# VH-VL binders against Pseudouridylate synthase PUS7L (pus7l), part 26

Target 1, 228 residues: Pseudouridylate synthase PUS7L (pus7l), of Danio rerio (Zebrafish) (Brachydanio rerio) (q1l8i0r370to597)
Amino acid sequence: GFVNYYGPQRFGSGSCVQADQVGLALLKENMEASVKLFFTPEDDDDLQNKAKRHFLHTGNAKESLVLMPAYKARERLMLRALHRYGSGQEGCTRGWLSLPHSMRVFYLHSYCSRVWNQAAKYRLQKLGFKPVQGDLVWAEPVKGLKDATEELSAPQIHVVTSDEEKNEVFSLDQVILPMPGNSVKYPENLLGQWYQDRLAQDGLESCRFRVTPLKLNVPGCYRPLLAK
Below, E stands for the ipSAE of ESMFold2; O stands for the ipSAE of OpenDDE; V2 stands for 0.75 times the mean of E and O plus 0.25 times the DockQ between their complexes.

## First folded at step 18 (VH-VL; framework fv_socazolimab)

Design w2 (from r4 with heavy chain I52F; at its last look DockQ between E and O 0.56; V2 from the best seeds 0.00; counts 0 for: pae E 4.5 > 2)
Fold by ESMFold2, look of step 18:
Structure w2 (fold): chain C 228 residues (1-228), chain A 120 residues (1-120), chain B 109 residues (1-109)
Amino acid sequence: as target 1 above (228 residues)
Amino acid sequence: EVQLVESGAEVKKPGSSVKVSCKASGFTFSDYAISWVRQAPGQGLEWMGYIFPIYGTAYYAQKFQGRVTITADESTSTAYMELSSLRSEDTAVYYCARGDYWTDYYFDYWGQGTTVTVSS
Amino acid sequence: QSALTQPASVSGSLGQSVTISCTGTSSDVGGYDYVSWYQQHPGKAPNLMIYDVSNRPGVSNRFSGSKSGNTASLTISGLQAEDEADYYCSSYTSSDTLVFGGGTKLTVL
């Protein structure tokens, strides 16, 4: 098994797309910055990228909409909202709301997936290649339905104890790491502190992982450190 | 390449429930919304809801809220739709469907459909 | 509530063009450029023909989509016998849901 990094598809298709940075701006509720990042052009000289550059340079949504190719539905909806409601915080918020929910949440997930990748790298560099105290593992391994009273229970997270580390109770392929969100538990070791510090670097120390104006919620999830 | 394979036909009595499965292959299951659409005999298409497997969060059409449960199991790459309190008008073909990456509003891949018949 | 209105049937001769309309409101077709069209032959699952109003997912360029105001249109040019099918539009809505039109039966003469 390899380290289970999130791949490029989680971060967008274009070479200049900065989906995780759009997500960060949204988590900070800086709607104007998020829209400017959304319009990040590629180096190509085609019409869509010319329209994006025009918007970034002039702020003129009407003129940019004229330049934007008809098939760029997401970009055109954003520009129409900016033209109607202005390019300030409110207009940008309404622009995001004109996109499907899944497209709005994608950007938040992209940021959190980036943090997960960085956490996986840090964990291996700092804590090595064996489970250690404070690592997370599933308490209820997937082996099928056992009991009707338990089938509706949420999975439980178990924190590896010092005795379990000493006795090598778990293997590295059982270690899971959280993708940041409002409903996850963080490791109880140096990695847990790393998550806290990493989010604080971006100004997210008190982040709810919700963007209520956009109907967005990021509960987080757990991902095995090693791929199958 | 991309496939969605649904469970077999069901015959049910009114008041019971049905659970249809949708086994996915040929793509990263957790990164795509799985949607459910039904079609009663001689009728049009009716959207029921969708789920993003990575989050486990399902969204439902208002008509089906309280009667439908959509779930996903990432370990088996399988989505499920359970419809309870069945009525004769729930007789339909039930499709699972998938769109592009993180897309929940158009579907370029469809299951073969599961016929559910509700009769007394 | 929202609903998308399609004509119940349309017909055209081999080699000609037909247009199928799909009318909604400002809360769906008019408010978003997320309109799709599906072709369905009897006994088969729907087949995506158009998404995002006008994009083709690798289907024949005889199929084209457009939108004006609250009405989306599917135009099929160079009609062939196999185009005879039911056609459904769908649209994203302001409630973050999806709705379908009632369907249009295309008969090729």
Scores: ipSAE 0.237, ipTM 0.691, lowest interface PAE 4.5, mean pLDDT 87
Fold by OpenDDE, look of step 18:
Structure w2 (fold): chain C 228 residues (1-228), chain A 120 residues (1-120), chain B 109 residues (1-109)
Amino acid sequence: as target 1 above (228 residues)
Amino acid sequence: EVQLVESGAEVKKPGSSVKVSCKASGFTFSDYAISWVRQAPGQGLEWMGYIFPIYGTAYYAQKFQGRVTITADESTSTAYMELSSLRSEDTAVYYCARGDYWTDYYFDYWGQGTTVTVSS
Amino acid sequence: QSALTQPASVSGSLGQSVTISCTGTSSDVGGYDYVSWYQQHPGKAPNLMIYDVSNRPGVSNRFSGSKSGNTASLTISGLQAEDEADYYCSSYTSSDTLVFGGGTKLTVL
């Protein structure tokens, strides 16, 4: 198997635009920083990047809007909002609200996906290639319970015990890692601590993964460590 | 070729629930959002919600909050829409549609639709 | 949420041009450039014709979209028999929802 990393497309298409950083700024409710990051130009000398550079350099949303190509719908809406409401915290908030919900939440997911990828790397480097105590695994649906309504009961998450580690009850293919969110369980081992530390490093130790002003909520999810 | 294939027609009684499936093929399922849109007979289109299969996170129109559940299975590239407490007004063709990961406000590919009839 | 307003029907002769309007409010069509148009033949799923007011996803250049104020417009030039269908507009809303028009039946004469 190979590590089930989130693809780079989850972090933005440009080398200079880091969607995960935008997501981080949003999680911190630093709207001004998030908007600046949103307009981070690429190295290309096209009209959109020229417009982005102009905005970052001058802060003039109106002029930047004139420069921004018509097909850049998101950027234009953002600039329009900034022109109308200003480039402060409130204006930037309005800017984000001018974008579809899916576009807003994308950036939060981008950050969380980045953390997941890092977690996966850490897990394999520090805890090895076998399930260890504290790992999270999908519990196999106990076949015997008759009344299990065919409803694909969400596999129960199980924490690997010391005995199960010793007896090699699970395989690495069964190990799952949480994408950060407000509704996930973390591993009960070094990896769990890593998650805490990693989030703390970014100033998110108390993060609820909700950006109320933008109506965003990230519950998190579980992803298999390895892909089949 | 990109395809979304939905499950067959359903006839349900009021108060019951229906679960429609949408199987995707011809593209990377995890790179897109799947939305559900319904169309009552002779009426316009109504957006119900969408899901990011890769994250398992679904978002719903307010009208359907608490009554609709959208899920996805990445392993089978299948999205599901379950609507509970069915009413006669829920009689419609239900479409799954693909939206890219960046947006859910337009849909470039659609399923063939699933007719759900709610009758006593 | 109130549906976008479309004419119930429009007609045009072969080779002519027709325009279908889609009127909303400042909270939808007027507030965002997230207007889409769909073509739907009888018994078929909708087909995306226009997104972001004027972008064409590989569809015929006979189809074009525009917006002014709270009204979006779909123009079909050089009408063909196959253009006979129902057309729906959609717009993103300030409530993070999508709203659709009631649809317009286009008849090609």
Scores: ipSAE 0.665, ipTM 0.861, lowest interface PAE 1.0, mean pLDDT 91
ESMFold2 (binder alone), look of step 18: mean pLDDT 91; pTM 0.925

Design w3 (from r4 with light chain S36H; at its last look DockQ between E and O 0.46; V2 from the best seeds 0.00; counts 0 for: pae E 4.8 > 2)
Fold by ESMFold2, look of step 18:
Formats: sequence, structure tokens, C-alpha cells
Structure w3 (fold): chain C 228 residues (1-228), chain A 120 residues (1-120), chain B 109 residues (1-109)
Amino acid sequence: as target 1 above (228 residues)
Amino acid sequence: EVQLVESGAEVKKPGSSVKVSCKASGFTFSDYAISWVRQAPGQGLEWMGYIIPIYGTAYYAQKFQGRVTITADESTSTAYMELSSLRSEDTAVYYCARGDYWTDYYFDYWGQGTTVTVSS
Amino acid sequence: QSALTQPASVSGSLGQSVTISCTGTSSDVGGYDYVHWYQQHPGKAPNLMIYDVSNRPGVSNRFSGSKSGNTASLTISGLQAEDEADYYCSSYTSSDTLVFGGGTKLTVL
């Protein structure tokens, strides 16, 4: 297996600003910053980048619309909303709401995916190539109990114990790492502390992983460290 | 090369549940939205919801909220749709379909469809 | 439960052009550029023909899409026998849902 990093499509195409930075601004509910990041131009002089620069320089969404190429549907929807409602916090919020839910949530997932990639790198560098105490693995289903409840639809998380590390009960391909969110368990080792510190550095120490004005919720999930 | 293969036809009684599978191949399963769309006999298409497998969270059309569960298993590249409390009106062909990695609610590849019949 | 209105049927002769309309409101077709078109032959799954109003996903350039106000249009030029099928439009809505039109049966004479 190889490390199961999230690929470039998760972070957008821009070389100057990536989708994860938009996601961070959204998690902090700074709608004006999120829109400015959304419109950050690349170094090219093509029509879309001219339109982005015009908006950032002037704040004039209507003029920027006439410059924005027709195929840039998402950018044009944002500009239309900003023209209608202004470019303050409310107008930027309405701008995001004019985009489909899946497009809005993409940016939050982009930020969380970046943190996951950094966590995977850190875990391998600091905790090595074998499961250790505090790592997360999928628990085996309890068949008798599962049959009795019928309600268990998702596997449960098990924290690797010191005895299980010592006896090499698990292999590295069973280790899973959380993508940050409001409904995940973090590892009970150095990696868990790393997650806490990493989120705090971005000002997310008390983050709910919800952006209520945009109807967005990020429960999180678990991703195997190694690809199959 | 991109393929979505669904499970076989089902005949169900009213009040029961059905779970349809959708096996994906030819693309990175985790990165694409998988949507479910149904079509009653002689009727049009009706969107039910979607999941992006790596995020693990499904999103449902309001009509189906509370009755449908959409899940994904990355290890088998398979999405699932479970519809509970079946009624005769749920008789339809159920399609899975692939969206963009952003999901713009368009579907570039479709499964062959699974016929679910709910008999009186 | 279709929110988008399509004619039930249209017809055209071989080699001619036909246009299929899809009418919504300012809360869907008129408000967003997320209108898509699908072709469905009898007994088969739908096939994407046009996305985001006018973009072709590797299909014949005989298929083109446009939008004006609350109405989107699919135009098929140079009609061929195999174009005989059902055609559906779809759109994103302001309530964060996806809706389909009722479908249009195209008959090639």
C-alpha cells in the first residue's frame, strides 16, 4: 500500500489560492474574506483573472460580471448576488447561498482534507510504520449484538491498546485517521494532540464544524492511512 | 471504462425495506458524488439524494428524508441506497449515477437500473 | 411532481432541426446556470447530453443548448433515426434540490 493522500482535485486548480483557504474562512464565518479568497486571481491576464482583479480593486460586481466569461457560471452567480445585495457580510452570505449546497460544502471538505494529509504525514514521521497505542481502527462487528439491535449501520471505532501494540494484533493497513469534523474521535496518542494543536493554530479550537448561515455541517469521517 | 453496476431486481411487500447496491469501477470512487434517481413506470425521473464516499455524509431530497439511507463502502467501491416503509408508489426503476467531484447535480454515468416492485 | 415544464412530444423529419423547451421559474432555470439535458432510449438508462446550459460532454455537436429567461432549450440539428428517444431537462433550485422536467418524446419522421 501507499499513503492514501487526498489528491489535487480536492484543493482546486489555482496556484495562488487553494480551496482549503476558502474553507478556513467559511469555518470562521468570515464571509467577506471567503469571497475575496474565492476571487483571488492567478498571474494570468486572461478575461476571468481580469474580472477577478477588477472586483477586488473596485468592489463593482456589475462591471465584473461583464468581464467574467460566460462559462464561469459559479463566479457569475456569486457576482450577481453581490450586485443585488452588496459585498458586505450579508451579501457574501447570499452569494454563497446562490451556489449549490455541494459546491459550498466542497470548500469545507477541502480544508479538512488538507489537515488529514498533514496528519498522515505527521503520523508516519513520528509514530512509525506499525500500529501503536492510541491509533484508531475499525472495530469488528459484534454479530450477536448487531443482530439484536438491527440499527447498527456503521462500524464502530476501536482505540488500539498497549497490549494490542505489544502483541502486534493489528497491521498498518488497518489504521484509520479522522478527517476533522464534529462527530469524529481523534487518536489517543501524539497524533491526537497534533490535531488539537493544528486546529488551534488556525483559530478553530472551539469550532463546531458548522456554518449555520450557509446551511453547512461537517460531521467528519475516517480514512484509511494506506490505500488498498 | 467507467461503469456502475447495480444489484438485481427486487419484489417487496408494502411496509418492508429494500437495499440496492451500485458497484463502481474505472474511476477513483471516493472522489465522486454518487446519486440515486428513480423512475416509476411510464413516469419521469426523480432525484433522491447523493453521497460523496470519502466524506461519508449523505444528502437527501426533502421528499425522502427519514425514509432513505444512502451509504458507501470505499473498500468495495460500492454505494448503497436503502428505502424503508415501502408503498406501492415506490415501484420504480432505481438508478445510481455519478456526478462531478464537486457535484453540480449533473450525472455523466449511470447504472443499468434496478427494478423494485412493491406488490399490493 | 415535475417543477419544469416540457412539451409531452415533438417531432421532426430526418435531416431537420428540432428544439425542445424546458420552462421553470426564477427560482430554478431562470436563477441558475445549472440546467442539464439527458437522452433516454426505451429500456435504457439516461445519457448526459448537455450540462450547465450549453456544454457538451463529448457528444455530437448536432446537440446544442441555450437559455433565455426562465426557459432552457435543447436543439438537435441534422436529425437521425437514433435521435428518437425521451429527453429530460433538470435544474438546481433555490431550495437546494434537483428537479427534472416531465420529459419530451422525440419522434423522427
Scores: ipSAE 0.174, ipTM 0.656, lowest interface PAE 4.8, mean pLDDT 86
Fold by OpenDDE, look of step 18:
Structure w3 (fold): chain C 228 residues (1-228), chain A 120 residues (1-120), chain B 109 residues (1-109)
Amino acid sequence: as target 1 above (228 residues)
Amino acid sequence: EVQLVESGAEVKKPGSSVKVSCKASGFTFSDYAISWVRQAPGQGLEWMGYIIPIYGTAYYAQKFQGRVTITADESTSTAYMELSSLRSEDTAVYYCARGDYWTDYYFDYWGQGTTVTVSS
Amino acid sequence: QSALTQPASVSGSLGQSVTISCTGTSSDVGGYDYVHWYQQHPGKAPNLMIYDVSNRPGVSNRFSGSKSGNTASLTISGLQAEDEADYYCSSYTSSDTLVFGGGTKLTVL
């Protein structure tokens, strides 16, 4: 199998647009920083980037809006809001709220996906290519329990024990990693500690993965380490 | 190659429910949203709802709220649309479509469509 | 419900240019410029022709999109027989929903 990394499309198409950084800023409720990041220009000298540069240099949302091409819908929505409400914390908040919820949450997901990718790399580098104690795995529904109502019982997450590691009960294909959120379990090994440290590094040690002003909540999810 | 393969045609009675599946392949399922669009015979396209599988959040058109449930299974890269309390008016071709929730939800890939016929 | 309005039908001769309009209501579209265009041949799934008002996903340069005010337009230049199809505009709404236009039947004469 190959590592089941999130694709680069999650992080922006350009080298300069880092959706994950926008997501981080949002998680920190730094709205001004998030908006600046949102308008990070690429190296290209096209009209959209000129508009972005103009905004960053002048702070003039109205003028930037005039420059912004019509096909840059998100940027135009943001600029309109900023023009209306200002470019402070409140204005930036309104700017984000002018975008659809699903679009806003994408940035949070981008950050979380970035962390997941890094986690996957760390997991393989430090803990090897076999399930180890503390890893999370999908537990196969134990066939024998009669009353298993046909409802596809949500695969129960199981923590690999020392004995299971020793006996090689699981395969690496069964290992899952959490995307950060407020409703996930973390591995009970070095990887778990890594998650804590990684989030702390970004100032998110106490993050609840809720951005209340934007009505965003990130529960997290699990993703297989390997793809078939 | 990106593919969305939908389940086969369904014939249902009024009042019953139908569940259509859409299996995705050729791309990372969790990186996109899956939308459901139906088209009645001789009629236009009607958006029903979409799901962001990785997040588990679904959004529905007001018209279908309470009757439609969109779900996704990331392990199988499959999205589902369940429509309950079926009526004759629900007779349509049902399409799943890939929409990147990053890219303003245009649909670049579509399933082949599933014909659902509601007849007494 | 946010509705996009399209003409029911348009026609053009081979080699000519035709334009299909898509008009949104100011109240529902909230100024969203997320207009996309789809082409649909009979018995087939729709094909994305234009996204975000004017972008082409590898389709013929004969297809172009524009927007003025609350009206988006799809222009097909050098009309070919194969262009005969139904065309739909769509937009992302402020309510996290999508809406389609009523569709336009293009007839090539």
Scores: ipSAE 0.021, ipTM 0.584, lowest interface PAE 4.6, mean pLDDT 88
ESMFold2 (binder alone), look of step 18: mean pLDDT 91; pTM 0.934

Design w4 (from r4 with light chain S36N; at its last look DockQ between E and O 0.52; V2 from the best seeds 0.00; counts 0 for: pae E 2.3 > 2)
Fold by ESMFold2, look of step 18:
Structure w4 (fold): chain C 228 residues (1-228), chain A 120 residues (1-120), chain B 109 residues (1-109)
Amino acid sequence: as target 1 above (228 residues)
Amino acid sequence: EVQLVESGAEVKKPGSSVKVSCKASGFTFSDYAISWVRQAPGQGLEWMGYIIPIYGTAYYAQKFQGRVTITADESTSTAYMELSSLRSEDTAVYYCARGDYWTDYYFDYWGQGTTVTVSS
Amino acid sequence: QSALTQPASVSGSLGQSVTISCTGTSSDVGGYDYVNWYQQHPGKAPNLMIYDVSNRPGVSNRFSGSKSGNTASLTISGLQAEDEADYYCSSYTSSDTLVFGGGTKLTVL
């Protein structure tokens, strides 16, 4: 199987688009930086990119809104909010709140997906092509004897033990890696330390993975290292 | 070709629950919001909530908080909607629907609908 | 029942134009450019006709959308028999939810 990297849809399709960097700015609650990154233009002469350049150069949301094509609904709503509430921290926050929840959360997940891709590369380079102690795998749902008519089940994470590594109990296609968030378990080996160091490099060592002003929570998830 | 195929019709008693499945094909399931909309006989459309499978987070209309659970299984490309404590007014056609990659508020692909009848 | 107000029915003759209104408040239709329109024939799932106020998802250009203040409009020109259906608007809201209008039955005379 191939390594299960997150693809371009997670990061945007333009050559200048920095979706993961918008996400990082949001996680740090730097709303002004996030909006400036949101308006990053492509190297095109079309009207939407001219409007983006005008905003970044002048800071004039009203003039930029006049230039922004009618079909650019997200950009126009952001500019209207910036005009109404100013382009400072509060105005940028209100600008984000004018967008649907899924569009706000996309950028956070873009950042976390980038970290996942880097983790997958690091894990293969440093820990090799077999499961090792401290790797994560799915466990079968635990059946409880509390209700004979239904199972007590939830997805569970199992940490590979030294004995399980020695006995080759698992295969590499069973290894999963976390996408960062507030509700995931990290590997209990060199990769786990790598996650901590990688997040700290961006100033996220104490990040709760919540952006309360935008009603955003990032619990994280698990993704198999190898594709189907 | 993009398809959403829902499970078959259900007849349920008041107070029970129903779980409707929605199997997806023809697109990268994990990266699209799967939404649920219902329609009572002779009435309009009512949004229930959505999930983006790889992010694992479901969002619900306030009316259904506490009664609905929306989940997804990436390995089978299937979304689920479970509605509990059924009442006669829950009799409706239940649709799953999909919008664009990053949107959860318009739907260009719909399942065929699952009729759920709640009667004593 | 619905947060968005639509007329219960409208009618028009073959070849004419008809407009269906969808009225909300500043917390939905007036506050956002995320208004959509669906066509639904009896026994069928809804079909998206317009999204984000005025965008067509590969449907006939006889269908057009617009918005002014708290009211969105769907205009169908060159009315054909197949246009006879129920039409629903929807909008994103300030509560991060989606609401639908009550629906409008279009009769083609």
Scores: ipSAE 0.502, ipTM 0.783, lowest interface PAE 2.3, mean pLDDT 88
Fold by OpenDDE, look of step 18:
Structure w4 (fold): chain C 228 residues (1-228), chain A 120 residues (1-120), chain B 109 residues (1-109)
Amino acid sequence: as target 1 above (228 residues)
Amino acid sequence: EVQLVESGAEVKKPGSSVKVSCKASGFTFSDYAISWVRQAPGQGLEWMGYIIPIYGTAYYAQKFQGRVTITADESTSTAYMELSSLRSEDTAVYYCARGDYWTDYYFDYWGQGTTVTVSS
Amino acid sequence: QSALTQPASVSGSLGQSVTISCTGTSSDVGGYDYVNWYQQHPGKAPNLMIYDVSNRPGVSNRFSGSKSGNTASLTISGLQAEDEADYYCSSYTSSDTLVFGGGTKLTVL
């Protein structure tokens, strides 16, 4: 198997655009920083990047809007909002709200996905290639709790015990890692601590993964460590 | 070829629930969002909500909040829409549609639709 | 409440051009630029014709989209019999809702 990393498409399309950093800024509710990051230009000297540079350099949303190509819909919406509402915290908030919800939440997911990828790397590097105590695994639905509805009961998350580690009850293929969010369980081992530390490093130790002004919520999810 | 294949027609009683499935093929399921749109007989299109399967997160139109549940199974590349507390007004064709939540909020591929009839 | 308004029906002769309008409310600040157009034949699922006001996803060049102010327009040139269908515009509103126009029935004479 190979590590089930989130693909680069989750982090933006450009070499200079770091969607995860935008996501981080949003999680911190630093709207101005997030907007600046949103307009991070690439090295290319095309019209869109010229417009981005102009905005970053001058702060003039109106002029930047004129320069921005018509096919850059998101950027134009943002610039239009900034022109209307200003480029302060409130204006930037309005800018984000001018974009579809799915586009807004993408940036949060981007950040969380980045953390997941790093977590996966750490897990394998520090805890090895076998399930260890404290790992999270999908537990087979106990046959007896079949709610009457024929629907395959969602696998329950199980924490690997010391005995299960010793007896090699699980395989690495069964190990799952949480993408950060407000509704996930973290491993009960070094990896769990790593998550805490990693988020703290980014100033998110108390983060609820909700950006209320933008109506964004990230509950998190679980992803298998390895892909089949 | 990109395909979205929905489950068969349903006839339900008021107060019951319906669950429609949408099986995707011909593309990487995890790279897209799946939306549900319904159309009452002789009426227009109405967006219900969407799910991002790779993150398991669903979002709903305000009108359907609390009554609709959208889920996805990545292993089977299948999205589901469950609508509870059915009313006669819920009689419609229900479509699943593929969207890219990163680039544009439009639907480039649609399921064939599932007719749900709510009658006493 | 964000609404997109379309004419109920339009008609044109074979070979002619027709335009379908989609008008949004000014209160929907920011979301109206994401205008999409769908074609729907009877008993069929909608087909994406135009996305983001003017982009064609591999559809005939007879279909074009534009926008002026709060009104988006779908123009169909060189009308063909197969163009007879319902057309819907859509956009994303500031209330985080995707909305559709009421639809326009195009009749080809």
Scores: ipSAE 0.627, ipTM 0.845, lowest interface PAE 1.1, mean pLDDT 90
ESMFold2 (binder alone), look of step 18: mean pLDDT 91; pTM 0.929

